# VH-VL binders against Protein FAN (NSMAF): the designs that were tried, part 6

Target 1, 98 residues: Protein FAN (NSMAF), of Homo sapiens (Human) (q92636r189to286)
Amino acid sequence: NISEKLHMECKAEMVTPLVTNPGHVCITDTNLYFQPLNGYPKPVVQITLQDVRRIYKRRHGLMPLGLEVFCTEDDLCSDIYLKFYEPQDRDDLYFYIA

## First folded at step 20 (VH-VL; from r5 with light chain L95I)

Design u3
Fold by OpenDDE, last read:
Structure u3 (fold): chain C 98 residues (1-98), chain A 122 residues (1-122), chain B 106 residues (1-106)
Amino acid sequence: as target 1 above (98 residues)
Amino acid sequence: EVQLVESGGGLVQPGGSLRLSCAASGFTFSSYYMNWVRQAPGKGLEWVSAISGSGGSTYYADSVKGRFTISRDNSKNTLYLQMNSLRAEDTAVYYCAKGYDEVGDTYEFDYWGQGTMVTVSS
Amino acid sequence: DIQMTQSPSSLSASVGDRVTITCRASERISEYLNWYQQKPGKAPKLLIYYASSLQSGVPSRFSGSGSGTDFTLTISSLQPEDFATYYCQQDWRYITFGQGTRLEIK
């Protein structure tokens, strides 16, 4: 949506039980977007920020690089898990979602 | 009560090998990262190595890469450090330190063992 | 590799004094900074985690503050058992310790 205001964009990976896909994360005032480089599972994953119910900071090894986003109150499975290359990118994105 | 007890330290010649052990109790061992931290006599603390709860991921300080190997046996609640090609500068008290729960975000060492002394000298 | 620099390296103080120890990181580490106390012949003890969170069982006279690159450990009223060496430690990018601050009795 051209009327959306862009907050930030960075490189990241989407982690699923089957595969980890590198791509680009974009967050606006209304939506979170992930665009995998390989177009899987779809060209663009979109989450409306209003649908976000829970978000957790997660650590990957010896660096704080993960964000787990839930659009439901009770489900144990996240809607999207993002792993960043830089911990600052993780915290910056968290700021706009939380 | 959380307990960490190191063993295996001693005197070894340069180029020699030594294997340290850390017996853990009082917590779900396999759920936590475990670490080795050393302290040379009269010096500060230096992180040496870390291993994930499952043992699938290991990490090393540059000063010990290629010479030290961290491992764990979750069935025995034991952490290990295999030290090869030992050098004089490896002389230190080696501490076993409990790391973070894999669901967490911070990495503080909330529990430490008493340490075991390793002396590398000819 | 993130370098942690403590100041001062040594400090003399008296019982009842307010003591401040600083730790500076070579880059911004948000609040991923912990403080430890170590007495001679003993293992380190965690005091503060995530810059300002007091570890369970630690006296309230200990406090931590700071974010980014500059951090502070404060002992509001020094007690006899507080004479020891203190270390800061970052967990933003791997793990590194400050060189330590030895707190001695004046």
Scores: ipSAE 0.872, ipTM 0.949, lowest interface PAE 0.4, mean pLDDT 96
Fold by ESMFold2, last read:
Parts: structure tokens; sequence; C-alpha cells
Structure u3 (fold): chain C 98 residues (1-98), chain A 122 residues (1-122), chain B 106 residues (1-106)
């Protein structure tokens, strides 16, 4: 009966190699969750924060809106790539992972 | 050595048009956002427009939207600014500037051309 | 739009002085603030990016600090070649420059 502490939630898009999927992101003291609006690839994508190995801030156009999260040391593809609508939301989420 | 060389400035009447060019060398041109930044005589710097490395995304300051068009030809390593419906307040030195590397998080202008002067007057 | 206000608009100083120029953003911009030097008839030159990172080839007497809304550029010991106009520029939301600060010989 472990209880997670919610830190924040906001809207974002999950970026994949072929498409981008709008949805909701939520971060707790233990997990990052993303819920795509269209349910693809699954109703909830979950990343355990303890498994995160690399994280990078990225820019989209003229605003610093991207966050790339890796649970691996050497893979070229991120485990999740988020594009936020507001740069403060990106920085706040980064703070809770970094 | 990164080099940016602007051309195409000159004297034009209000309502007229000019096309500016910027020849780039010394870096992989298609990997970078490119920008136009202008400076009216005796005034500060004003960002005007930006274009992504592929040319797929363009951005404009409100003061020039609908009148100016940024473009690039990556096969010629050349940036362009088509300026239509020119006004007296468009009078400025126009600088070509190298921007975002499409990897990082920051948007500083690390290399600038020497500028080309555009004068809009009757 | 984010407005960037520099202070002072101009100042006079002597070679060897410590000089501080400030830049204030109309909203919080984290550390997304760059500094440029411009001499008359020349293009701007990047000095500092991301509030405090020194650009390659820029003398160590230049430093930047600040986060949020208030930022400073400091020249620790002014040299003759440092007399110029200085601009800040935010890159948090689009691109905006400050109005400039002219540094002159006293």
Amino acid sequence: as target 1 above (98 residues)
Amino acid sequence: EVQLVESGGGLVQPGGSLRLSCAASGFTFSSYYMNWVRQAPGKGLEWVSAISGSGGSTYYADSVKGRFTISRDNSKNTLYLQMNSLRAEDTAVYYCAKGYDEVGDTYEFDYWGQGTMVTVSS
Amino acid sequence: DIQMTQSPSSLSASVGDRVTITCRASERISEYLNWYQQKPGKAPKLLIYYASSLQSGVPSRFSGSGSGTDFTLTISSLQPEDFATYYCQQDWRYITFGQGTRLEIK
C-alpha cells in the first residue's frame, strides 16, 4: 500500500520517430506517467524514476520545450521524448527527474 | 572559419521590395537555424526572422509578419529575406546570424555577418 | 512579449575599473539570457550565453550572473578595447534584445 506523492501534472506531446501524440504527463516521487489522448501505444506509459540514466533538455523552434529521457546508457533512442507547450512546465518536470 | 556575407541592400521607395541574401561557409549550413536581425541607425538590435535547418519552419517578428518571407537554399548555402511593402521604419542594417544547432537548448547568435544596409525613403 | 530593460543606458568608466551592467526581464526567463558586445560599425559579438557561460575566445575578465528576471554582466578590470555598447538577449520565448548600454571612456 505504497502511496505516491504527486509533484506536478501538465499537458505535453510524446514524440516518436514517426508521429507525435498529445496527452497528459504526471510525475510523482517515484514515477513519470504519460497518458496519450488516443491511447497509443498504451493507455499509460510509465517510467520508474530510479531507472533513469540520462536526461537532456531540447529546444523546439524558438522555445526550450523538449525533454528526452533515457533509461539506458548507450542507446540512441530515448525511452520517452516529451514536447511541452510551456517552457516552465518542461523545466519543472526536469527538476523532479534530474 | 565560419563566414556569413550579406548582400542585396540599397535604397528603395516606400511600398517597394528588396531581396537580401546571405552566403554561408565554414559550417554545415543545413544543421542550423538561421536568422535575420536588424538595427535601425542609432538604435538597438531587433530580431526579425528565423528559419529551421531544413527550411520547414519559419518565424517572424510581429512587425514584419505578412510582408517579409525568410527562405534558404541548402544546395547553395544561402539564406534569403524577401521584403515586400517596405516602410520607412524598415530602414536598418540587416544582419545574417547563425543560431540554434537543433540539438541543444539555447538560442545564442554565435556568428554574425557584417550586415547590409536597407534604406526606405521617398 | 518579454521586454528586456538594461541599466544604465550609458556610463563612463576608466581603464582598470570594475563595471557592472544589468538586464531585467519583464517575466521570469530562468537562465536563458545572452550578452553581446558591439563596437561602432561592427556586428555584435557573443560574450556570454545561458546567463553565465563564457563564449570561447572571450577574455576571462567578462562574467555573467543571474537567474529569473535580474541579470548582470561584469567586467572585472576594464581594458581600452572594452569601450563599446552591450546588449542582453533572452531566448526563453522567441527572441528579444535589451535596448543597449553604452560604455564610454571617463
Scores: ipSAE 0.745, ipTM 0.913, lowest interface PAE 0.9, mean pLDDT 93
Fold by OpenDDE, look of step 20:
Structure u3 (fold): chain C 98 residues (1-98), chain A 122 residues (1-122), chain B 106 residues (1-106)
Amino acid sequence: as target 1 above (98 residues)
Amino acid sequence: EVQLVESGGGLVQPGGSLRLSCAASGFTFSSYYMNWVRQAPGKGLEWVSAISGSGGSTYYADSVKGRFTISRDNSKNTLYLQMNSLRAEDTAVYYCAKGYDEVGDTYEFDYWGQGTMVTVSS
Amino acid sequence: DIQMTQSPSSLSASVGDRVTITCRASERISEYLNWYQQKPGKAPKLLIYYASSLQSGVPSRFSGSGSGTDFTLTISSLQPEDFATYYCQQDWRYITFGQGTRLEIK
């Protein structure tokens, strides 16, 4: 939506039990987007911020690089785990979601 | 009560090898990262190595990379540090230190063993 | 690598004194900073984690503050058992320790 206000964008990975996909994260005033480079599982993963139930900061290895975003109980399949390359990006993204 | 007990330290010649062990008890061992931290005589603390709860991920300080290998046996609640190609500068008390829970965000060492002394000298 | 620099390297104080130790990171590390106490011949003991969180069992006279690059460990009223070496440790990018601050009796 072109009317959305962009807050930040950065590189990140979406981590699943079977695969990790590199891509780009974009957060606006209304949505969180993840665009995997390979277009899998879909070209764009979208989470409406209003649907975020909880977000957790997670370490990935020896760095605070992870965010686990849980959506409403009605759509648990939209839960995502994002791994950032820079801990500051992780914290910045957390700031806009939390 | 959490307990960490190191063993395996001793005197070794440069180029030699030594294997340290750390017996853990009092917590769910496999759920935590475990670490080795060393302290040369009269010096400060230096992080050496870490291993994830499952053992799937290992990390090393540049000073020991390629020479030391951290491992764990969760069935025995034991952490290991295989030290090869030992150098004089590896002389230190080696502490086993409990790391973070994989669900956590911070990485503090809330429990330490009493350490085992490793002396590398000709 | 992130370098942690403590100040001072050593200091002398008396029982009852207010003691302040500082730790500076070479880059911003948010609040991912921990403090340890080590007595001679003993393993380090965690005092403060995440810059200002007091570890369970640690006396309330210990406190931590700071964010970004500058951090402080404060002992409000020094007790005889507090004479020791103190270390800061960052966990923002891997793990590194400060060089330590030796707190001696005056």
Scores: ipSAE 0.857, ipTM 0.944, lowest interface PAE 0.5, mean pLDDT 95
Fold by ESMFold2, fold request of step 22:
Structure u3 (fold): chain C 98 residues (1-98), chain A 122 residues (1-122), chain B 106 residues (1-106)
Amino acid sequence: as target 1 above (98 residues)
Amino acid sequence: EVQLVESGGGLVQPGGSLRLSCAASGFTFSSYYMNWVRQAPGKGLEWVSAISGSGGSTYYADSVKGRFTISRDNSKNTLYLQMNSLRAEDTAVYYCAKGYDEVGDTYEFDYWGQGTMVTVSS
Amino acid sequence: DIQMTQSPSSLSASVGDRVTITCRASERISEYLNWYQQKPGKAPKLLIYYASSLQSGVPSRFSGSGSGTDFTLTISSLQPEDFATYYCQQDWRYITFGQGTRLEIK
């Protein structure tokens, strides 16, 4: 059995330039995973937390629901952009990354 | 040197209509959510409506949904509020307020106009 | 909807006094709370955003604190120009203002 410790999981949407894809996000002591419901662009999007270089809280409309994660210092496009359904879930995930 | 100047207030009868305008200057108007906030005489502040920088997303307080329409013309740096089916409870000073910068995470109103008075009375 | 309740509804104080005004949210809002000052016949003016961040040009005698549901605006040494009505506003879930606290000269 793999010894990766789960911290939290919740529903979220991955924001892309053309579409927002609902899915399931979880974060462990080592990785952030996003599993889009429709399997696009991948069955599982994985980000190693040690590779994270920048993270930004964003607002969507009238609620603070967005989280942009970059594994690079200078790229304009994030490695993943999540929109949560609840602000507390966004803040909780932010806590485990930052 | 941000300026917001409301106009179009006045006396109207119940059931009437009125269109408010807010002329904006001193900032990149299209980059910000804009808002209407009202204050009935002797009462507190009530958020009324918001619109995204592009105009693509609009938001309304429940008390005005279906009666008020927020819009903007970014070529004229002007925010609008079309108020239909006016009621006595809509009597207030209406403020134009600059909101979210579409980058950050917070929604404070850093600049306000001086307001325009709307009185709904027979 | 998130209801914002301010206390007290009004108070009287003297120049030089330390005053506190509280704001309570009906649910947890993290630090998503802003404070405004409004003088009679004038538009509101932003004082504090994100619970404790002082807006540019606002005197350092103003400070904000709190997280979760309970927030405080403090004026450390009241000046004649500080007599006004103060409003809190949450930006966690849509936009809601408190009912206001009127600060009067004693």
Scores: ipSAE 0.738, ipTM 0.911, lowest interface PAE 0.9, mean pLDDT 93
Fold by OpenDDE, fold request of step 22:
Structure u3 (fold): chain C 98 residues (1-98), chain A 122 residues (1-122), chain B 106 residues (1-106)
Amino acid sequence: as target 1 above (98 residues)
Amino acid sequence: EVQLVESGGGLVQPGGSLRLSCAASGFTFSSYYMNWVRQAPGKGLEWVSAISGSGGSTYYADSVKGRFTISRDNSKNTLYLQMNSLRAEDTAVYYCAKGYDEVGDTYEFDYWGQGTMVTVSS
Amino acid sequence: DIQMTQSPSSLSASVGDRVTITCRASERISEYLNWYQQKPGKAPKLLIYYASSLQSGVPSRFSGSGSGTDFTLTISSLQPEDFATYYCQQDWRYITFGQGTRLEIK
């Protein structure tokens, strides 16, 4: 959406029970996007920020690198877990969602 | 109440090996990261190693990589540290320290054992 | 690796004094900083976590503050049992401790 205002973008991984996929995270004033490099599970995962019910900071090993995002949509697949490469990227993204 | 009890410390020559144990009780052992932290005589604290609740992930300080191996037996609520190729600078009190629950975001050591002394000397 | 530097390395104080210990990180660590107390021959005890959260059971005279690179542990009114060595510890990128601050009786 051309009318969206970009807040930030960074590299990250989307963690699922079956696989972890590297990609790019982009957050605007209205949406959170994840684009996996391999196009799985979808070419682009989109979450409307207004649909976010709760977001949790999660630790991955010995670094605070995780975000767990829960949505109010009926689609249970809308919930995502993102793992960042830098703790600051995680906190920056959290700031725009929370 | 949470209890951590270390054992296995002693005197060993340089190049020798030693295996430390930490018996845990009072909490769901398999749900928490566990750690070894050491303290040389009259010196400060140094993190040595960590292991995830399931044991699937292990971490080491650069000073012990390739020489020390952390492991756990959740059926026995026991944490281990296999120390090989020991050096004089490994001389320290070794503490077992409880780490975080994977649902958390911070990594503080809220419970410690009383430690076991390891002396590496000729 | 992140280096943690405490100041002072040692200090003397009297019962009832207000005492402050500082800890500086080599890079920004947000609020991922913890404080411990250690008495001779004993294991460390957690006092403060996440920069300013008081651990359960710790007296309210202990407090922590700071964010980014500079942090402070404060004892508002020193008690006899507070003479010990204090350590800061970061958990922003792996785990490292400050070198410690020894608090002695004047």
Scores: ipSAE 0.861, ipTM 0.945, lowest interface PAE 0.5, mean pLDDT 95

Design u3
Fold by OpenDDE, fold request of step 22:
Structure u3 (fold): chain C 98 residues (1-98), chain A 122 residues (1-122), chain B 106 residues (1-106)
Amino acid sequence: as target 1 above (98 residues)
Amino acid sequence: EVQLVESGGGLVQPGGSLRLSCAASGFTFSSYYMNWVRQAPGKGLEWVSAISGSGGSTYYADSVKGRFTISRDNSKNTLYLQMNSLRAEDTAVYYCAKGYDEVGDTYEFDYWGQGTMVTVSS
Amino acid sequence: DIQMTQSPSSLSASVGDRVTITCRASERISEYLNWYQQKPGKAPKLLIYYASSLQSGVPSRFSGSGSGTDFTLTISSLQPEDFATYYCQQDWRYITFGQGTRLEIK
């Protein structure tokens, strides 16, 4: 949505128990977007920031690269785990969500 | 009470091999990254290797890559370090150190073993 | 790789003194910095984690501060048992230690 104010874009991976998909993360004043490069599980994963219930900083390996984003209890299937390539990107994104 | 006890250190010739063990108790072993940290005589601390709780992920310092192998047996609450192609510069006290819980964000070593001495000398 | 540089490398002080040890990272590491104390022949002991969080059981005379690249460990009033070597350690990008600061009795 071009009417949204873009805060940040960066490369990241969406991690699931079955697969890890590289893509791009975009956060605006209203939404968090993840666009997997392979279009799976869908071309764009969207989370409305207002629906974010909790966000946790997680380590991935020996670096603080992870964010676990939990949405409202009514839609737990929208929860995502993002792994960043740079710790600073992780912290920057956290800043806009938390 | 958390306890880490290293064993397996000793004297070995250059090019030789040695296997260190670390017996852990007092915490849910499989939930934590475990580490080896070494300290050469009169020198500082150097991180050597880490392994995830499940053992699925391993990490090594560049100085030991290809020569050392970290592993764990969660059924025995034991951490291992297989050291091959040992060099004189590998001479050090090797400490077993408890790492982070995978649900956490920080990676401090809150518990250490007493260390086991490895001497590589001809 | 991130290099950690401690200052000073050695320090002489007296009981009751206020002691400050600094640690500088080669790049910004946020607050992912820990401090350890090591006495001769013993394993290191965690003092401070995440720059300023006091580890359980550690005396309150120890404190940590800083963020980014510059960090400080402070001992407000040095006690006899505090003479030891102190190390900083970053966990922002893998794991590296400072070279250590030896605190000896004056």
Scores: ipSAE 0.863, ipTM 0.945, lowest interface PAE 0.4, mean pLDDT 95
Fold by ESMFold2, last read:
Structure u3 (fold): chain C 98 residues (1-98), chain A 122 residues (1-122), chain B 106 residues (1-106)
Amino acid sequence: as target 1 above (98 residues)
Amino acid sequence: EVQLVESGGGLVQPGGSLRLSCAASGFTFSSYYMNWVRQAPGKGLEWVSAISGSGGSTYYADSVKGRFTISRDNSKNTLYLQMNSLRAEDTAVYYCAKGYDEVGDTYEFDYWGQGTMVTVSS
Amino acid sequence: DIQMTQSPSSLSASVGDRVTITCRASERISEYLNWYQQKPGKAPKLLIYYASSLQSGVPSRFSGSGSGTDFTLTISSLQPEDFATYYCQQDWRYITFGQGTRLEIK
């Protein structure tokens, strides 16, 4: 929305149990958005930052590329799991959530 | 409690082949990335190869890519390195090392074997 | 690839001395740096991970610091068992080790 201030954007993949979907990540002062290229599960996935309860940095293979975001205290499945192409992009986005 | 025991080193001719083994105990082997790290005589450490806990992902240093194959048998708690087309510069002590736990964010080697010596000489 | 350069290549020190070993990365690696100790004829032993986290069972006289490109390992009061070769290793992008720093008794 017009009242939101954009902090950063980059390319990433959304990781699900079945597939990994490439797309674009955008974070504002209020929300985290992911826009999958293939439109699945929907054109834009949105997480309100005030609802975030847990975040974890994760490694993929030989590079620290993962970020797992939960809006719950005890669910096993994250609300969004992002795999970045560059570790600096992952760390920058982590900075804006934490 | 954690133990890693390498075996299979020895003297081989250039162009020859050798298969290293690493027997693991004291931890859930299938939960960890496993690695080979080598050290030429009097020289520093060089990472060689890594394999995921399931064995589904493998990684190689450029110096060995296409010649070495890492594998694991989780039913035997054993890591392997098949080394083909060996060269003099492959001469080193080869260490088996326990790495990434597939949960965290860092890739330190918290446990190492004693090493097995591979000598490639005519 | 990320090059890791240690300084000095070797040094001589006495029991009780405070020593500092440095490690520099060829590009920024955040805090993704680990330190190892290796004694002659033995496998390396992990000392420090993630720049400054002390591995379990490692004496508190060892400490690590740094972020970005410049990192230090400090031994606050050398003991006889600390004479060894020390290696840094980055885990930001694949794996590379520094060339080592040999610490000898004076």
Scores: ipSAE 0.723, ipTM 0.907, lowest interface PAE 1.0, mean pLDDT 93
Fold by OpenDDE, fold request of step 22:
Structure u3 (fold): chain C 98 residues (1-98), chain A 122 residues (1-122), chain B 106 residues (1-106)
Amino acid sequence: as target 1 above (98 residues)
Amino acid sequence: EVQLVESGGGLVQPGGSLRLSCAASGFTFSSYYMNWVRQAPGKGLEWVSAISGSGGSTYYADSVKGRFTISRDNSKNTLYLQMNSLRAEDTAVYYCAKGYDEVGDTYEFDYWGQGTMVTVSS
Amino acid sequence: DIQMTQSPSSLSASVGDRVTITCRASERISEYLNWYQQKPGKAPKLLIYYASSLQSGVPSRFSGSGSGTDFTLTISSLQPEDFATYYCQQDWRYITFGQGTRLEIK
């Protein structure tokens, strides 16, 4: 959407019980996007920020690199876990969602 | 009440080996990262190693990489530290310390054992 | 590696005094900073976690503040049992401790 205002973009991984996919995260004033490099589960995962019901900071190993994003939809596939490569990227993204 | 009790310390010659144990109780052991932290006589604290709740991930300080191995047996609520190729500079009190919950975000050591002394000397 | 530097390395004070210990990180670590107290021959004890959260069971005279690179541990009114060595510890990138601050009776 060309009317969206870009806030941040960075590299990250989307972690699922079956697979971890590297990709890019992009957050605007209205949506959170994840684009996996391998196009799975789809070319672009989109979450409307208004549908986010809660977000949690998580550690990965000895660094604060994780975010769990839960949406209002009953679809379990709407929830995502993002793992960042830099803890500052994690905190920056959290700032725009929380 | 959370309790951590270290054992296995003692006197060993340089190049020797020693295995430390830490018996844990009072919490869901497998849900927490566990750590070894050491303190040389009259010196400060130094983080040595950490292991995830499942044991699937291990971490080491550069000073001990390739020589020390951290492990755990969750069925026995026990943490281990296998120390090989010991050096004089490894002489210290070794503490086991409870780390963060797998679902948490902070990594503070909220519980410590009383420590076990390891002396490496010829 | 993140270096943690405490100031001062040693401090003399009297019972009832207000005591302040500082800790500086070599890079920004947000609020991922913890404080410990250690008495001779004893294991460290957690006082403050996440820069300013008081650990359960710790007296309210202890408080922590700061974010980014500069942090402070404050004892509002020093008690006899507070004479000890204090350490800061970061958990932003792996784990490192400050060199310690020894608090002695004047």
Scores: ipSAE 0.862, ipTM 0.945, lowest interface PAE 0.4, mean pLDDT 95
Fold by ESMFold2, fold request of step 22:
Structure u3 (fold): chain C 98 residues (1-98), chain A 122 residues (1-122), chain B 106 residues (1-106)
Amino acid sequence: as target 1 above (98 residues)
Amino acid sequence: EVQLVESGGGLVQPGGSLRLSCAASGFTFSSYYMNWVRQAPGKGLEWVSAISGSGGSTYYADSVKGRFTISRDNSKNTLYLQMNSLRAEDTAVYYCAKGYDEVGDTYEFDYWGQGTMVTVSS
Amino acid sequence: DIQMTQSPSSLSASVGDRVTITCRASERISEYLNWYQQKPGKAPKLLIYYASSLQSGVPSRFSGSGSGTDFTLTISSLQPEDFATYYCQQDWRYITFGQGTRLEIK
């Protein structure tokens, strides 16, 4: 009914304990979406920004490339963990969530 | 109390080799990236190499790639730098420096050793 | 590679002076900039991390500011123990140090 406003999109990887899954991330005024390139286990991971409780910047190697997003106050496991290829993309996405 | 103590410096001829060691204590050594940073006499600081907590990832400045090898033994809380094909330009004090905890976002060197002097000269 | 250029290369000042030292990055580095103090014959000591965060145990007369490409270390009232060489270091993309600024007694 109303257009959801796109803020940015870029390539990233979703980090899990066993593997990383390359894909596309986009963020709008209301949602964060991650779309794995291989479509596995599902075509789209969606997080409503209003539900975000904690976010953390993380470093990978010698560059600040990680973003860990929680929709919970106390859980040890994040709802999504993104690794970016460029630090500026990580910081830009952080800006739209924080 | 965090403590880093380098050893293994000395005089070596061009083309020679040296192995530096850094004994670490007072923190969970295996949780941190570790670094070598050098300083030629009267000159500024130059980052040389870094290694991940597990030892699975290594990084080198272009000036030392192919000649230097960073490693660690987490059972001995010891960081190493194998320096091969040494050149006069490698003459410096070599510092061991503690990096980040693999969870944080910033890469400041909060603790340094006293340094060990390497002199490459005939 | 990101080059870090410090200004001035040396500086003379008196006890009690306010001192500023500048560091400029060759490209934008957000706030990923750290400051160190080094006295002759000693290892460097961390003062400031993430542009403006004061390291534990560092006197409050030290402060850092800036983002993007231009950064400043300020000593609000210079003490005798502050005569040293100061280095900036970026941690945005790998690791690069500035060339240093030597702070001397006038």
Scores: ipSAE 0.731, ipTM 0.906, lowest interface PAE 1.0, mean pLDDT 92

